# VHH binders against Bile salt hydrolase/transferase (cbh), part 25

Target 1, 323 residues: Bile salt hydrolase/transferase (cbh), of Lactiplantibacillus plantarum (q06115)
Amino acid sequence: CTAITYQSYNNYFGRNFDYEISYNEMVTITPRKYPLVFRKVENLDHHYAIIGITADVESYPLYYDAMNEKGLCIAGLNFAGYADYKKYDADKVNITPFELIPWLLGQFSSVREVKKNIQKLNLVNINFSEQLPLSPLHWLVADKQESIVIESVKEGLKIYDNPVGVLTNNPNFDYQLFNLNNYRALSNSTPQNSFSEKVDLDSYSRGMGGLGLPGDLSSMSRFVRAAFTKLNSLSMQTESGSVSQFFHILGSVEQQKGLCEVTDGKYEYTIYSSCCDMDKGVYYYRTYDNSQINSVSLNHEHLDTTELISYPLRSEAQYYAVN
Key: E = the ipSAE of ESMFold2; O = the ipSAE of OpenDDE; V2 = 0.75 times the mean of E and O plus 0.25 times the DockQ between their complexes.

## First folded at step 12 (VHH; framework vhh_7pa5_2)

Design j2 (at its last look DockQ between E and O 0.03; V2 from the best seeds 0.00; counts 0 for: pae O 14.9 > 2, placed apart)
Fold by OpenDDE, look of step 12:
Structure j2 (fold): chain B 323 residues (1-323), chain A 121 residues (1-121)
Amino acid sequence: as target 1 above (323 residues)
Amino acid sequence: QVQLVESGGGMVQPGGSLRLSCAASGFTFDDYSMSWVRRAPGKGPEWVSTISSSGSYISYADSVKGRFTISRDNAKNTLYLQMNSLKPEDTALYYCARDLTSYDSGYSDYWGQGTQVTVSS
């Protein structure tokens, strides 16, 4: 998985969801009066409206990524082998990993508020159910101004400022960020011959400034590629241009079927890509087979209700026959 | 067609009070957050206050907090702004706006024509 922020016409947040199995994901709106039930902390009976992708497995909104009506966004990404959830601690705020998204988005409007309130956060090791165990995750949290990464590891809770606005999977964020130093010589321009004065080396192609940009599907490579693409991106200062560019950035690190075998006959692929407009409260998405951009707007629903609103993903290919 | 019509503006002395109204039509009023925004002469627009669709969530700019009260009557499709303890710096054209989001910054897609508020001794 890859999550990014992007600033253009508006402020955007989104992610690729890469996995080998689909759980019939849906766009789900959690209205303000939907009772959010938590295992160890007080329920939220009144909270910000939330929109994002949920698994279609339970009535509880199990978000993969989401945005609230204040523009605060969060995405969970696999962090296998590194995530360490803890035992209950009476001196801390105990939130289970599957609760983190609704817990944060329900009550906080900014990363600043999140920072203030997660100092005593304990990601407690409590499964949703026997049938639905916890996934090892770390999270990208972002608003219009900044982003942070939240990791629960053996050493404890880690909160990182994210200066690049990108998150992938393993290893830990600090290492990913450090790895960018190895690519500091990359550019969106044609480099001069600095190899040696003794040999004349030709600029034989466009895009030679990107030579060395990793192209494989590993999390470290995707991190570098997404960061480079994002930070050098140009888009028209329009909604359509910005959203289009956002999906192109994610496209640079999408996973094609057949390239990443996880088990016999099962391959990891980009099931969906999402883009949240923090300013408009719109959730954009496309699926692997449906390249048409779909949108769901918080503003088009009555948000002071008690019932979840869900939309199945449009995953069928859409063709326009010109003739 | 979406229509927002403000009223209730006028001239008052410092310390005085005014109550603004905004009549909304052409859309489902109780589905939308609403905001007040003002523009003083020679200045850019300034967000004043926002109220959610049902009134459950309310926010104010720091400059008006404690003095202004936003409210709405969904049965009448009307937005209100009670302004107390008015100051000269409150002088502005006040707009009613339909919100795109529930931001404290007042992002909106439709605006009224505005009603003038003048605070002067």
Scores: ipSAE 0.000, ipTM 0.239, lowest interface PAE 14.9, mean pLDDT 92
Fold by ESMFold2, look of step 12:
Structure j2 (fold): chain B 323 residues (1-323), chain A 121 residues (1-121)
Amino acid sequence: as target 1 above (323 residues)
Amino acid sequence: QVQLVESGGGMVQPGGSLRLSCAASGFTFDDYSMSWVRRAPGKGPEWVSTISSSGSYISYADSVKGRFTISRDNAKNTLYLQMNSLKPEDTALYYCARDLTSYDSGYSDYWGQGTQVTVSS
């Protein structure tokens, strides 16, 4: 999985969801009066409205990624072998991982608020049900100004400032950020001949500043490529140009069927890609088989209501006939 | 310009109640956590309570839990503190502050002028 932020005409947040199985994902809006029930903390009977992609569970909005009506965004990404959830701790705020997204997005409007209010957070090891155990995850949380990474590891809860606005999977975020130093010589321009003054080396192609940029699908390589692509991206200062560029950034690290084996004969691929406009409250997405950009807008719904609103993803291939 | 104006202080007997208000202007009130802080004579500032931007997440200092209730009205840009079962040690100048929390070792530069609460017979 890969999640990114992007500041252009508006402020954007989104992700590639890479997995081997589709769960009939839906875009779900949790309206302001939907009762959010929590296992170890006070329930919320009134909260910010939330939009994002969920699994097809009827009883609870199990968000993979989401945005609230204030433009605060969060995505959960696989962190297998590294995530370490804890037992209940009466001196802390105990949230099970499947509750984290609604708990944060229901209550807070900014990363600043989140940072100030999660210092006592404990990610407690309580499954959703016997049929739906916890996934090992870490999270990117972003608003219009900044982003942070939340990781629960063996030595406890880690909260990192994220100066690049990118998150992938393993290993821990601080290793990922350090690894960027190995690429400090890369650029979007033609490099000078720094090899040796004893040999005259010429350029032979545009794009040689990117020689060494990793192209494989490992999570560390996707982090580097997404960071380079995002941080050097340019777009027209319009909504359409910005959303187009956002999906190009995610496209640079998308996974194709057949290239990343999970088990014998089964492959991980990018099931959907998403782009939230934090300012307009619009959730854009594409799916593996339908390249059209689809959108769901918070402001097209009556949000002072009590029932979840869900739209199945448009995953059927769609061709526009020219003639 | 950020402005915070506290009101509702006064003199009450032990066990009495007061309701403090803080009128906010010069910023988007419902984007910020808000806090009450107090300063007793001869003491430094003491955090009392914080409420999140939505009003859904609330925390209190141990010394006031169960007696004080923080609330906000985002339509009126107003923060409140309902103070019940007042004790002489609650005597202090009470300030409204933006973005202050109990784990924040600093205090916001955006404080009001304060409103005096005096608990005595």
Scores: ipSAE 0.000, ipTM 0.470, lowest interface PAE 11.4, mean pLDDT 90
ESMFold2 (binder alone), look of step 12: mean pLDDT 84; pTM 0.842

Design j3 (from a18 with L100F; at its last look DockQ between E and O 0.01; V2 from the best seeds 0.00; counts 0 for: pae O 14.9 > 2, placed apart)
Fold by ESMFold2, look of step 12:
Structure j3 (fold): chain B 323 residues (1-323), chain A 123 residues (1-123)
Amino acid sequence: as target 1 above (323 residues)
Amino acid sequence: QVQLVESGGGMVQPGGSLRLSCAASGFTFDDYSMSWVRRAPGKGPEWVSTISSSGSYISYADSVKGRFTISRDNAKNTLYLQMNSLKPEDTALYYCARDFTSYDESTGYSDYWGQGTQVTVSS
C-alpha cells in the first residue's frame, strides 16, 4: 500500500489500497452520535464525524483509511513481520489496532493534538473476532499542516514526524527515510555531467534526471518513487486539477494484476485509490476496474445522527460511448 | 491576538473546593487541546490536566487524580477546573495553557499562557 499527502489548491490525503481480493468495500460515514465502543477504554457516545472506506462488516466501522470533519486523516498500511502489538498495560491507553482510526478521528482535530495526547498509547493485541484477526499495520496520520507515522514494533511504540508525506509498507519508516539519501542525485531536470571532467558526456533524452528511480513494486521502491513524484509535483490552481494530479501521483506506484504474486495464481493489485480534500470534507475514490473518479461529501449528510451511512464502491467497468 | 484569562482563584482551607475558569479569545478554541498548569513558589511549571479539542479525552497528573475535574464549554470558549479536597500542596499560580508540552511534570512550555490565578490552601 502507498499513502501520501499533497498540498495543492487545497490539502489532500489518500492512498492506494493494494490487496489480493476485494470484499465489497464501502465508503462509510460514521455520524457524530454513532456509539463507538472500545474494548479497553471509555466508549465515545459523541465524537467527530468520520468518512472513509471500510471493510464489509456491519457491526463496526473497520476503516482502511478515513478523514474526520476537522480534516484529520489516517490510513492503515500493511506492516507484515514488523508490527508487534503488545499485551494490555494498565499504565497506558490500550487501543486495539482495529480501533485506532475511530479512536483518533473521533477525538482529535490535528496532528499536533494527536502527538501531544498519545504519548501513552499502547496498541493491544486483541483480535476483532476469530474470523477477523488483527492485520499487521502501521499508520500515516495527517492534517493540513503535517503528518506523522505510528509504528508498534518489538522495541515499543514509535511516533515519527514525516517530512516527506509518504508511507508504504516494510521496512520501518526510519529506514525508508534513510534510503531516500541513496537518491539525492536524482532530479526532474536534465543532469549536468558529474561523472568526470576528463570525459565529455552528453544527455540524450529528457527525463535523464530520473535514471535510477526504482520502478519495481516493492514497498521500498514505491516509497522512493512516490516521494519523488509527489515532492516534484506542481501545485494546481483548481480542485479538479488537484484531484487529477493526486491520482496521477498514486498512479505512479499503482500495482497491476499479474505483477506481485501472493500465492500461486493470486496477485496483489490496487483495489482502490482514494483522495480526501481535507478542507472541503470530500472523499474521492476510483477502483481498479472503474477509472471514473467518484466522490462522497461529509457536508451532504446530516451528521448529528446515530446510524452508519454506507455507499458501495462503484467497481464495475464503465465506458462512456461517444457515438 | 490570543487571550487567556483565568479566574476563580482565592484562599481556601484544606479540604475545600474552588472552581477555576479560563476565558479564551483570539483563536479557534475548539481546535486545540487545553491544559491547566500550575507553578508553586520557587518551582517550575507542573502539568495538572489536559482535555482534548472534542472534550472526550482527559488526562490528569497523578497528584490531582480523583480530586480535580477538567472540563470545557466550546460554545462559550471556556475551560474549567473543579478542584475538590484541596491540600496545602495545591497552593500555586494556576495557568490556562494552549498545547502545553512537558517532558516531566516539573518543566514544560506552551506557546500561549494566561496571567494565572492564585490558589492558596492554608489553615
Scores: ipSAE 0.276, ipTM 0.678, lowest interface PAE 5.4, mean pLDDT 91
Fold by OpenDDE, look of step 12:
Structure j3 (fold): chain B 323 residues (1-323), chain A 123 residues (1-123)
Amino acid sequence: as target 1 above (323 residues)
Amino acid sequence: QVQLVESGGGMVQPGGSLRLSCAASGFTFDDYSMSWVRRAPGKGPEWVSTISSSGSYISYADSVKGRFTISRDNAKNTLYLQMNSLKPEDTALYYCARDFTSYDESTGYSDYWGQGTQVTVSS
């Protein structure tokens, strides 16, 4: 998985969801009066409206990524082998990993507010059910001004400022960020011959400034590639141009079917890509087979209700026949 | 029906100022980001500025940065563009535009535009 922020016409947040299994994901709106139930903390009977992708497995909104009506966004990404959830601690705020998204988005409006309120956060090791155990995750949290990464590891809870606005999977974010130093020589321009004065080396192609940019599907490579693409991105200063560019950035690190075998003939692929407009409250997405950009807007629904609103993903290819 | 009506244009000397207004109707104004776009004679449309629905996010084209100020009054359903230090190259028809909620690759711009208001900067 890859999650990014992007600033252009508006402020955007989104992610690739890469996995080998689909759980019939849906765009789900959690209205303000939907009762959010938590295992160890007080319920939220009144909260910000939330929009994002959920698994269609339970009535509880199990978000993969989401945005609230204030523009605060969060995405959970696999963090296998690194995530360490803790035992219950009576002196801390105990939130299970599957609760983190609705818990944060339900009551906080900014990353600053999140930072102020998660000092005593304990990601407690409580499964949703026997049939649905916890996934090892870490999270990208972002608003219009900044982003942070939240990791629960063996040493404790880690909160990182994210100056790049990118998150992938393993290893830990701090190491991923450091790894960017190895690529500081990359450029969106044609480089001069700095190899040696003793040999004349030709600029035989466009795009040679990007030589060395890793192209494989590993988490570290995707991190570098997404960061480089994002930070050098140019787009029309329009909503359409910005949203388009956002999906192109994610496209640079999407996973194609057949390239990443997990086990028993199962392959990891980009099931969907998302883009949240933090200013408008619009959730954009496309799926692996449907390249058409779909949008769901918070502002087009009644948000002072008690019932979840869900939309199945449009996953079938859409063709426009010109003739 | 969505309506955007620009006003406030006119002719000014270089260095002068104008304030454009856009009256919006037919939709929930405070749910939409709004933009100003201009079109000079013989040229394509040029994005000028955008303001988010709440006004919390604002952006400008480099060509107008430091001289123009976009603002909005959601209670009045009105978008504004304060233009200072006007230059001859600012001469154009200025459009108020509503950002779309659905992706539209055909235009690359907002889904609704006003009729425009003419701004002429000449000595």
Scores: ipSAE 0.000, ipTM 0.235, lowest interface PAE 14.9, mean pLDDT 92
ESMFold2 (binder alone), look of step 12: mean pLDDT 82; pTM 0.821

Design j4 (at its last look DockQ between E and O 0.02; V2 from the best seeds 0.00; counts 0 for: pae E 20.0 > 2, grease 25.4 > 24.2, placed apart)
Fold by OpenDDE, look of step 12:
Structure j4 (fold): chain B 323 residues (1-323), chain A 122 residues (1-122)
Amino acid sequence: as target 1 above (323 residues)
Amino acid sequence: QVQLVESGGGMVQPGGSLRLSCAASGFTFDDYSMSWVRRAPGKGPEWVSTISSSGSYISYADSVKGRFTISRDNAKNTLYLQMNSLKPEDTALYYCARDLTYYDSSGYSDYWGQGTQVTVSS
């Protein structure tokens, strides 16, 4: 998986969801009066409205990524082998990993508020059910101004400022960020010959400044590629231009079927890509087979209600026959 | 015809303030990000600041961060640059520029105004 922030016409947040199995994901709106139930902390009977992708497995909104009506966004990404959830601690705020998204988005409006309130956060190792164990995750949290990464590891809870606005999977964020140093020579321009003064080397192609940009599907490579693409991205200063560019950025690190085998006959691929407009409260998405951009807006629903609103993803290919 | 007309320049002492304006016409102003660029004597153009079409995203050159503020009024088709704590190094001809695309560190501009002179001197 890959999550990014992007600033252009508006402020955007989104992610690729890469996995080998689809759980019939839906765009789900959690209205303000939907009772959010938590295992070890007080329930939220009144909270900010939330929109995002949920698994269609339970009535509880199990979000993969989401945005609240204030523009605060969060995405959970697989962090296998590194995530370490803890035992209950009476001196801390105990939130299970599956609760983190609704807990944060329900009550906080900015990363600043999140920072103030997660100092005593304990990601407690409590499964949703016997049938649904916890996934090892770390999270990208972002608003219009900044982003952070939250990791619960053996050493404890880690909160990183994210200067590049990108998160992938393993390894830990610090290591991935450091790895960018290895690619500091990359450029969107044609580089000069600095190999040797003894040999004349030609600029024989456009895009030579990107030579060395990793192209594989590994998490570290996707991190570098997404960061480079994002940070050098140009887009028209329109909604359509910006959203289009956002999906192109994610496209640079999407996973094609057949390239990443996880088990016999099963391959990881980009099931969906999302883009949240933090300013408008609109959730955009496309799926692997449906390249048409779909949108769901918080502002088009009644948000002072008690019932979840869900929309199945449009995953069928859409063709427009010109003739 | 695309037109950009800068105003508000002048001479000020170090530590002083100026507010530049740019009147835009001949295009849909709120569809474009806008930038300020300056050129000091004997130097090439230097990017100063960019604001997205909606105003949701703003960026500054390191040399002016904390001192300059870019803003826009789309209803008036006007771009602004509030310059505080001016330094002699800020002396330059300041241009308003229309950006075709937005780049995090600078705008990609296709049209420039005639410029307005800012002089910071004791």
Scores: ipSAE 0.000, ipTM 0.241, lowest interface PAE 14.2, mean pLDDT 92
Fold by ESMFold2, look of step 12:
Structure j4 (fold): chain B 323 residues (1-323), chain A 122 residues (1-122)
Amino acid sequence: as target 1 above (323 residues)
Amino acid sequence: QVQLVESGGGMVQPGGSLRLSCAASGFTFDDYSMSWVRRAPGKGPEWVSTISSSGSYISYADSVKGRFTISRDNAKNTLYLQMNSLKPEDTALYYCARDLTYYDSSGYSDYWGQGTQVTVSS
C-alpha cells in the first residue's frame, strides 16, 4: 500500500490499496449522529462526519482510509511483522486499532489537534471479533498543513513528523526516510557528466536524471518512487488538473496483477486508488478495472443523521463510446 | 479579526458557583479546540481546561477536576466554564483561548480574549 499527500490547487490526500482480493468495498459516509461505540473510551454520539472506503462489515465502519468534514485524513497501511499492539493500560487512552480512524476523525480537525491528544494513546490488542482479528497496521494522518505517521512497535508508540508526505509498508518509517539519502543524486533534469573526465559520456535520452530510481514493488522501493514522483510533480492549477496529477503519482507505484505473489497462485494488486480534496470535502477514487475517476462529496448529503450512507465502488470496466 | 469575549466573572464566597461564557467570532469556531486559561495576580498563565472541537475530548488541570465543567455550543459559537465549589486559590483573570499549539503549553494559544475576573473571598 502507498499513501501520499499533495499540495496543488487544493490540498490532497489518498492512497493505493494493494491487496490480494477485492471484497465489496464501499465509499461510506458516517454522519454526525451515527453512534460511534468504543471498547475502552467514551462513545461519540455526535461527531464530525466522515467519508472513506470501508471493509465489507456492516456493524461498524471499518475504514481503510477516510477524511472528516474538516479535512483531516487518515489511512491505515499494512505493517505485518512490525506492528506490536499492547495490553490495556489504565494510565493511557486505550483505543483498538480498528477504532483509531473514527476516534481521531470523529473529534479532531487538524494534525496539530491530533498530536496534542494522542500523547497518552495506547493501541490496545483487542480483536474486533473472534472472526476478525486485528490487522497489523501503521497510519498516515494528514491535514492541509502537515502529516504524521503513527506506529505501534515493540518499544512503544512512535509518532513521526512526515516531511515527505509518503507512507508505504515495512520497515519502520525512520528507515524509510534514511533510505531516501541513497537517492539524493537523482533528479528530474538532464545530468552533466560527473562520472569521470577520463571518458566523455553523453546524454542519450531525456529522463536520465532518474536512472537508479527503484522500479520493483517492494515497500521501500515504492516509498522512494512515490516520494520522487510526488515531490517533482507539476499540475495545472485547477481541481481537475490536480486530481489528474494525483492519480498519476499513485499510478507510478501501482501494483499489476501477476507481479507480486502473496501465496501460490494469488497476487497482490492495486484494487483501488483514492484522492481526497481536503478543502472541498470530495472523495475521488478509481478501481483496477475501471480507470474512470469517480467522486463522492460530503456536501451532497444531509449529515445530521444517524445511518451510514454507502456507495458501492464502480469496479466494472467502462468504455465511453465516442460515436 | 478573531474575537473572544469572556463574561460571567464576579465576586463570590468560597464554596460558591459561577458560570463563565466566551463568545467567539471572526473564525470557524467548530474547527478549533478551545481552552480556559487563568492568571492569578503576579503569576504567569495556568492552563485550566481544554475541550476538543467536537466536544468529545475534555481534559482538566488536577486543581479543578470534579469542580469545573467545560462545555461548548458550536451552533452559538460559545465556550462555557461551570465553576463549582470555588476556592480562594481560584481567584484569577480567566481567559478563553483558541488552541493552536501543543496541549502542555497553555500560554501558547494563538488568540485569547480580554479575560473576566473571578474573585473568591470571604
Scores: ipSAE 0.000, ipTM 0.145, lowest interface PAE 20.0, mean pLDDT 88
ESMFold2 (binder alone), look of step 12: mean pLDDT 84; pTM 0.840

Design j5 (from f4 with S59E; at its last fold request DockQ between E and O 0.76; V2 from the best seeds 0.00; counts 0 for: pae E 7.9 > 2)
Fold by OpenDDE, fold request of step 13:
Structure j5 (fold): chain B 323 residues (1-323), chain A 119 residues (1-119)
Amino acid sequence: as target 1 above (323 residues)
Amino acid sequence: QVQLVESGGGMVQPGGSLRLSCAASGFTFDDYSMSWVRRAPGKGPEWVSYISSSGSYTEYADSVKGRFTISRDNAKNTLYLQMNSLKPEDTALYYCAREGYESDSFDYWGQGTQVTVSS
């Protein structure tokens, strides 16, 4: 998985969801009066409205990524082998990993609010059910101004400022961020010959400034590619142009079927790509087969209600016959 | 111009109750977390209670936990503090404070409202 922020016409947040199995994901709106039930903390009977992708497995909104009506966004990304959830701690605020998104988005409007309150949280190791165990995750949290990464590891809860607005998977974020130093020579321009003064080397092709940009689907490589692409991106100062560019950035790190075997003939691929407009409250998405950009607007629904609103993903390819 | 105006203070006997209000103006109220802070005579400021922008998350100092309740009405741009079972130790000037985005500290304070608990 790859999650990014992007500032252009508006402020955007989104992610590729890469996995080997689909749970019939859908866009779900959690209205302000939907009763959010938590295992170890007080329920939320009134909260910010939330929009995002959920698994279609339970009535509870199990979000993969989401945005609230204030523009605060969160995405959970696989963090296998690194995530460490803890036992219950009476001195902490105990939130399960599957509760983190609705708990944060329901109550807070900014990364600042999250930073203020996240330190006292304990990600408690409580499964949703026997059939739905916890996924090892870490999270990208972003608003219009900044982003942070939250990791629960063996040493404890880690919160990182994210200066590049990118998160992938393993290893830990600090290592990924440091790794970018190895690619500081990359450029969107043709570099000068610095190989040796004893040999004249030719700039024989366009795009040579990107030589060394890793092209594989590993988390480390996707992090570098996403960061480089995002930070050098240009787009028209329009909503359409910005959203288009956003999906192109994610496209640079999408996973094609057949290239990433996880186990015994199962392959990880980009099931969907999302883009949240933090300013407008619009959730955009594409699927692996449907390249048409779909949109669901938070503000087009009645938000002072108690019932979830869900939309199945339009996953079928859409063709426009010109003639 | 950002303004915070506290009201509702007064003198009460021990065990009594008061409800403080803070009227906010000059900014988008529901974009900010808010707090109550108090200053007792001869003492420094003491944080009393915190409330998130949505109003759904609250925190309290140990000294007031179980006795005070913070709330907000975003439609009315108003912050509240319900104070029950008041003690002489609660005597202080109570301030409404905005939690700033740029600093870990409060960026705006009201003028305060006096609460006096005495027999």
Scores: ipSAE 0.871, ipTM 0.934, lowest interface PAE 0.5, mean pLDDT 95
Fold by ESMFold2, look of step 12:
Structure j5 (fold): chain B 323 residues (1-323), chain A 119 residues (1-119)
Amino acid sequence: as target 1 above (323 residues)
Amino acid sequence: QVQLVESGGGMVQPGGSLRLSCAASGFTFDDYSMSWVRRAPGKGPEWVSYISSSGSYTEYADSVKGRFTISRDNAKNTLYLQMNSLKPEDTALYYCAREGYESDSFDYWGQGTQVTVSS
């Protein structure tokens, strides 16, 4: 999985969801008066409205990624073998991993507010159900100004400022940031001959500043490629140009079927890609088999209501006949 | 210009109640968490209570927990503090404050409303 922020015409947040099986994901709006029930903390009977992609579970909005009506966004990314959830601790704020998204997005409007309110956070090891055990995750949380990373590891809860606006999977985020130093010589321009003055080496192609940019699907490589692509991106200062570029950034690290085997004959691939406009409250997405960009807008719904609103993802291929 | 105007103070007997209000203007009120802070005679400021931008998450100083209730009405741009079981130690000038960008900071304050608990 890869999540990014992007500041252009507006402020954008989104992700590639990379997994081996699709489970009929849905775009779900949690309206302001939907009762958000929590296992170890006080319920929320009135909260910010939330939009994002959920698992197909009718009883609770199990968001993979989401945005609230204030433009605060969060995505959960796989962190297998590194995530370490803890036992209940009466001296802390105990939130299950599957509740983190609604707990944060229901109550807070910004990363600033999140940072003030998660210093005593404890991610407790309570499964949603016997059939739905906890996923090992870490999270990117972003608003229009900044982003942070939340990781619960063996050593405890780690909260990092994220100066690059990118998150992938393993390893821990501080290793990902350090690894970027290995790529400080890469550029979007034609490099000078810095090999030696004793040999006259010439440029033979455009794009040689990117020699060494990793192209494999490992999470560290996707972090580097997404960061390089995002930080050098240009887009027309329009909604359409910005959303288009956003999906190109995610496209640089998309996973194609057949290239990453996870078990006997099963392959990880990019099931969907998403792009939230934090300013307009619009959730854009595309799916593996349907390259059309689709949108769901928070402000097209009546939000002072009590029932979840869900839209199945448009996964069937669409073609436009030109004649 | 950001403006915070407190009201509802007055004189009350020990054990009595008061409800403070703070009218906010000049900014998008529901984008900000808010606090009540008080200053007793001859003392420095003391944080009293905090409320998140949505109104759903609250915190209280130990000295007021169980007696005071912070709330907000985002439709009316108003912050409230319900004060019950008042003690002489609660005598202070009460300010509403907007939470700043750094933790433990407030970037705007009202002029305050006086609460006096005395026989």
Scores: ipSAE 0.204, ipTM 0.673, lowest interface PAE 6.4, mean pLDDT 92
ESMFold2 (binder alone), look of step 12: mean pLDDT 87; pTM 0.870
OpenDDE, look of step 12: ipSAE 0.839; ipTM 0.920
ESMFold2, fold request of step 13: ipSAE 0.013, 0.012, 0.015; ipTM 0.544, 0.562, 0.607
ESMFold2 (binder alone), fold request of step 13: mean pLDDT 87, 87, 87; pTM 0.869, 0.871, 0.872
OpenDDE, fold request of step 13: ipSAE 0.869, 0.870; ipTM 0.933, 0.933

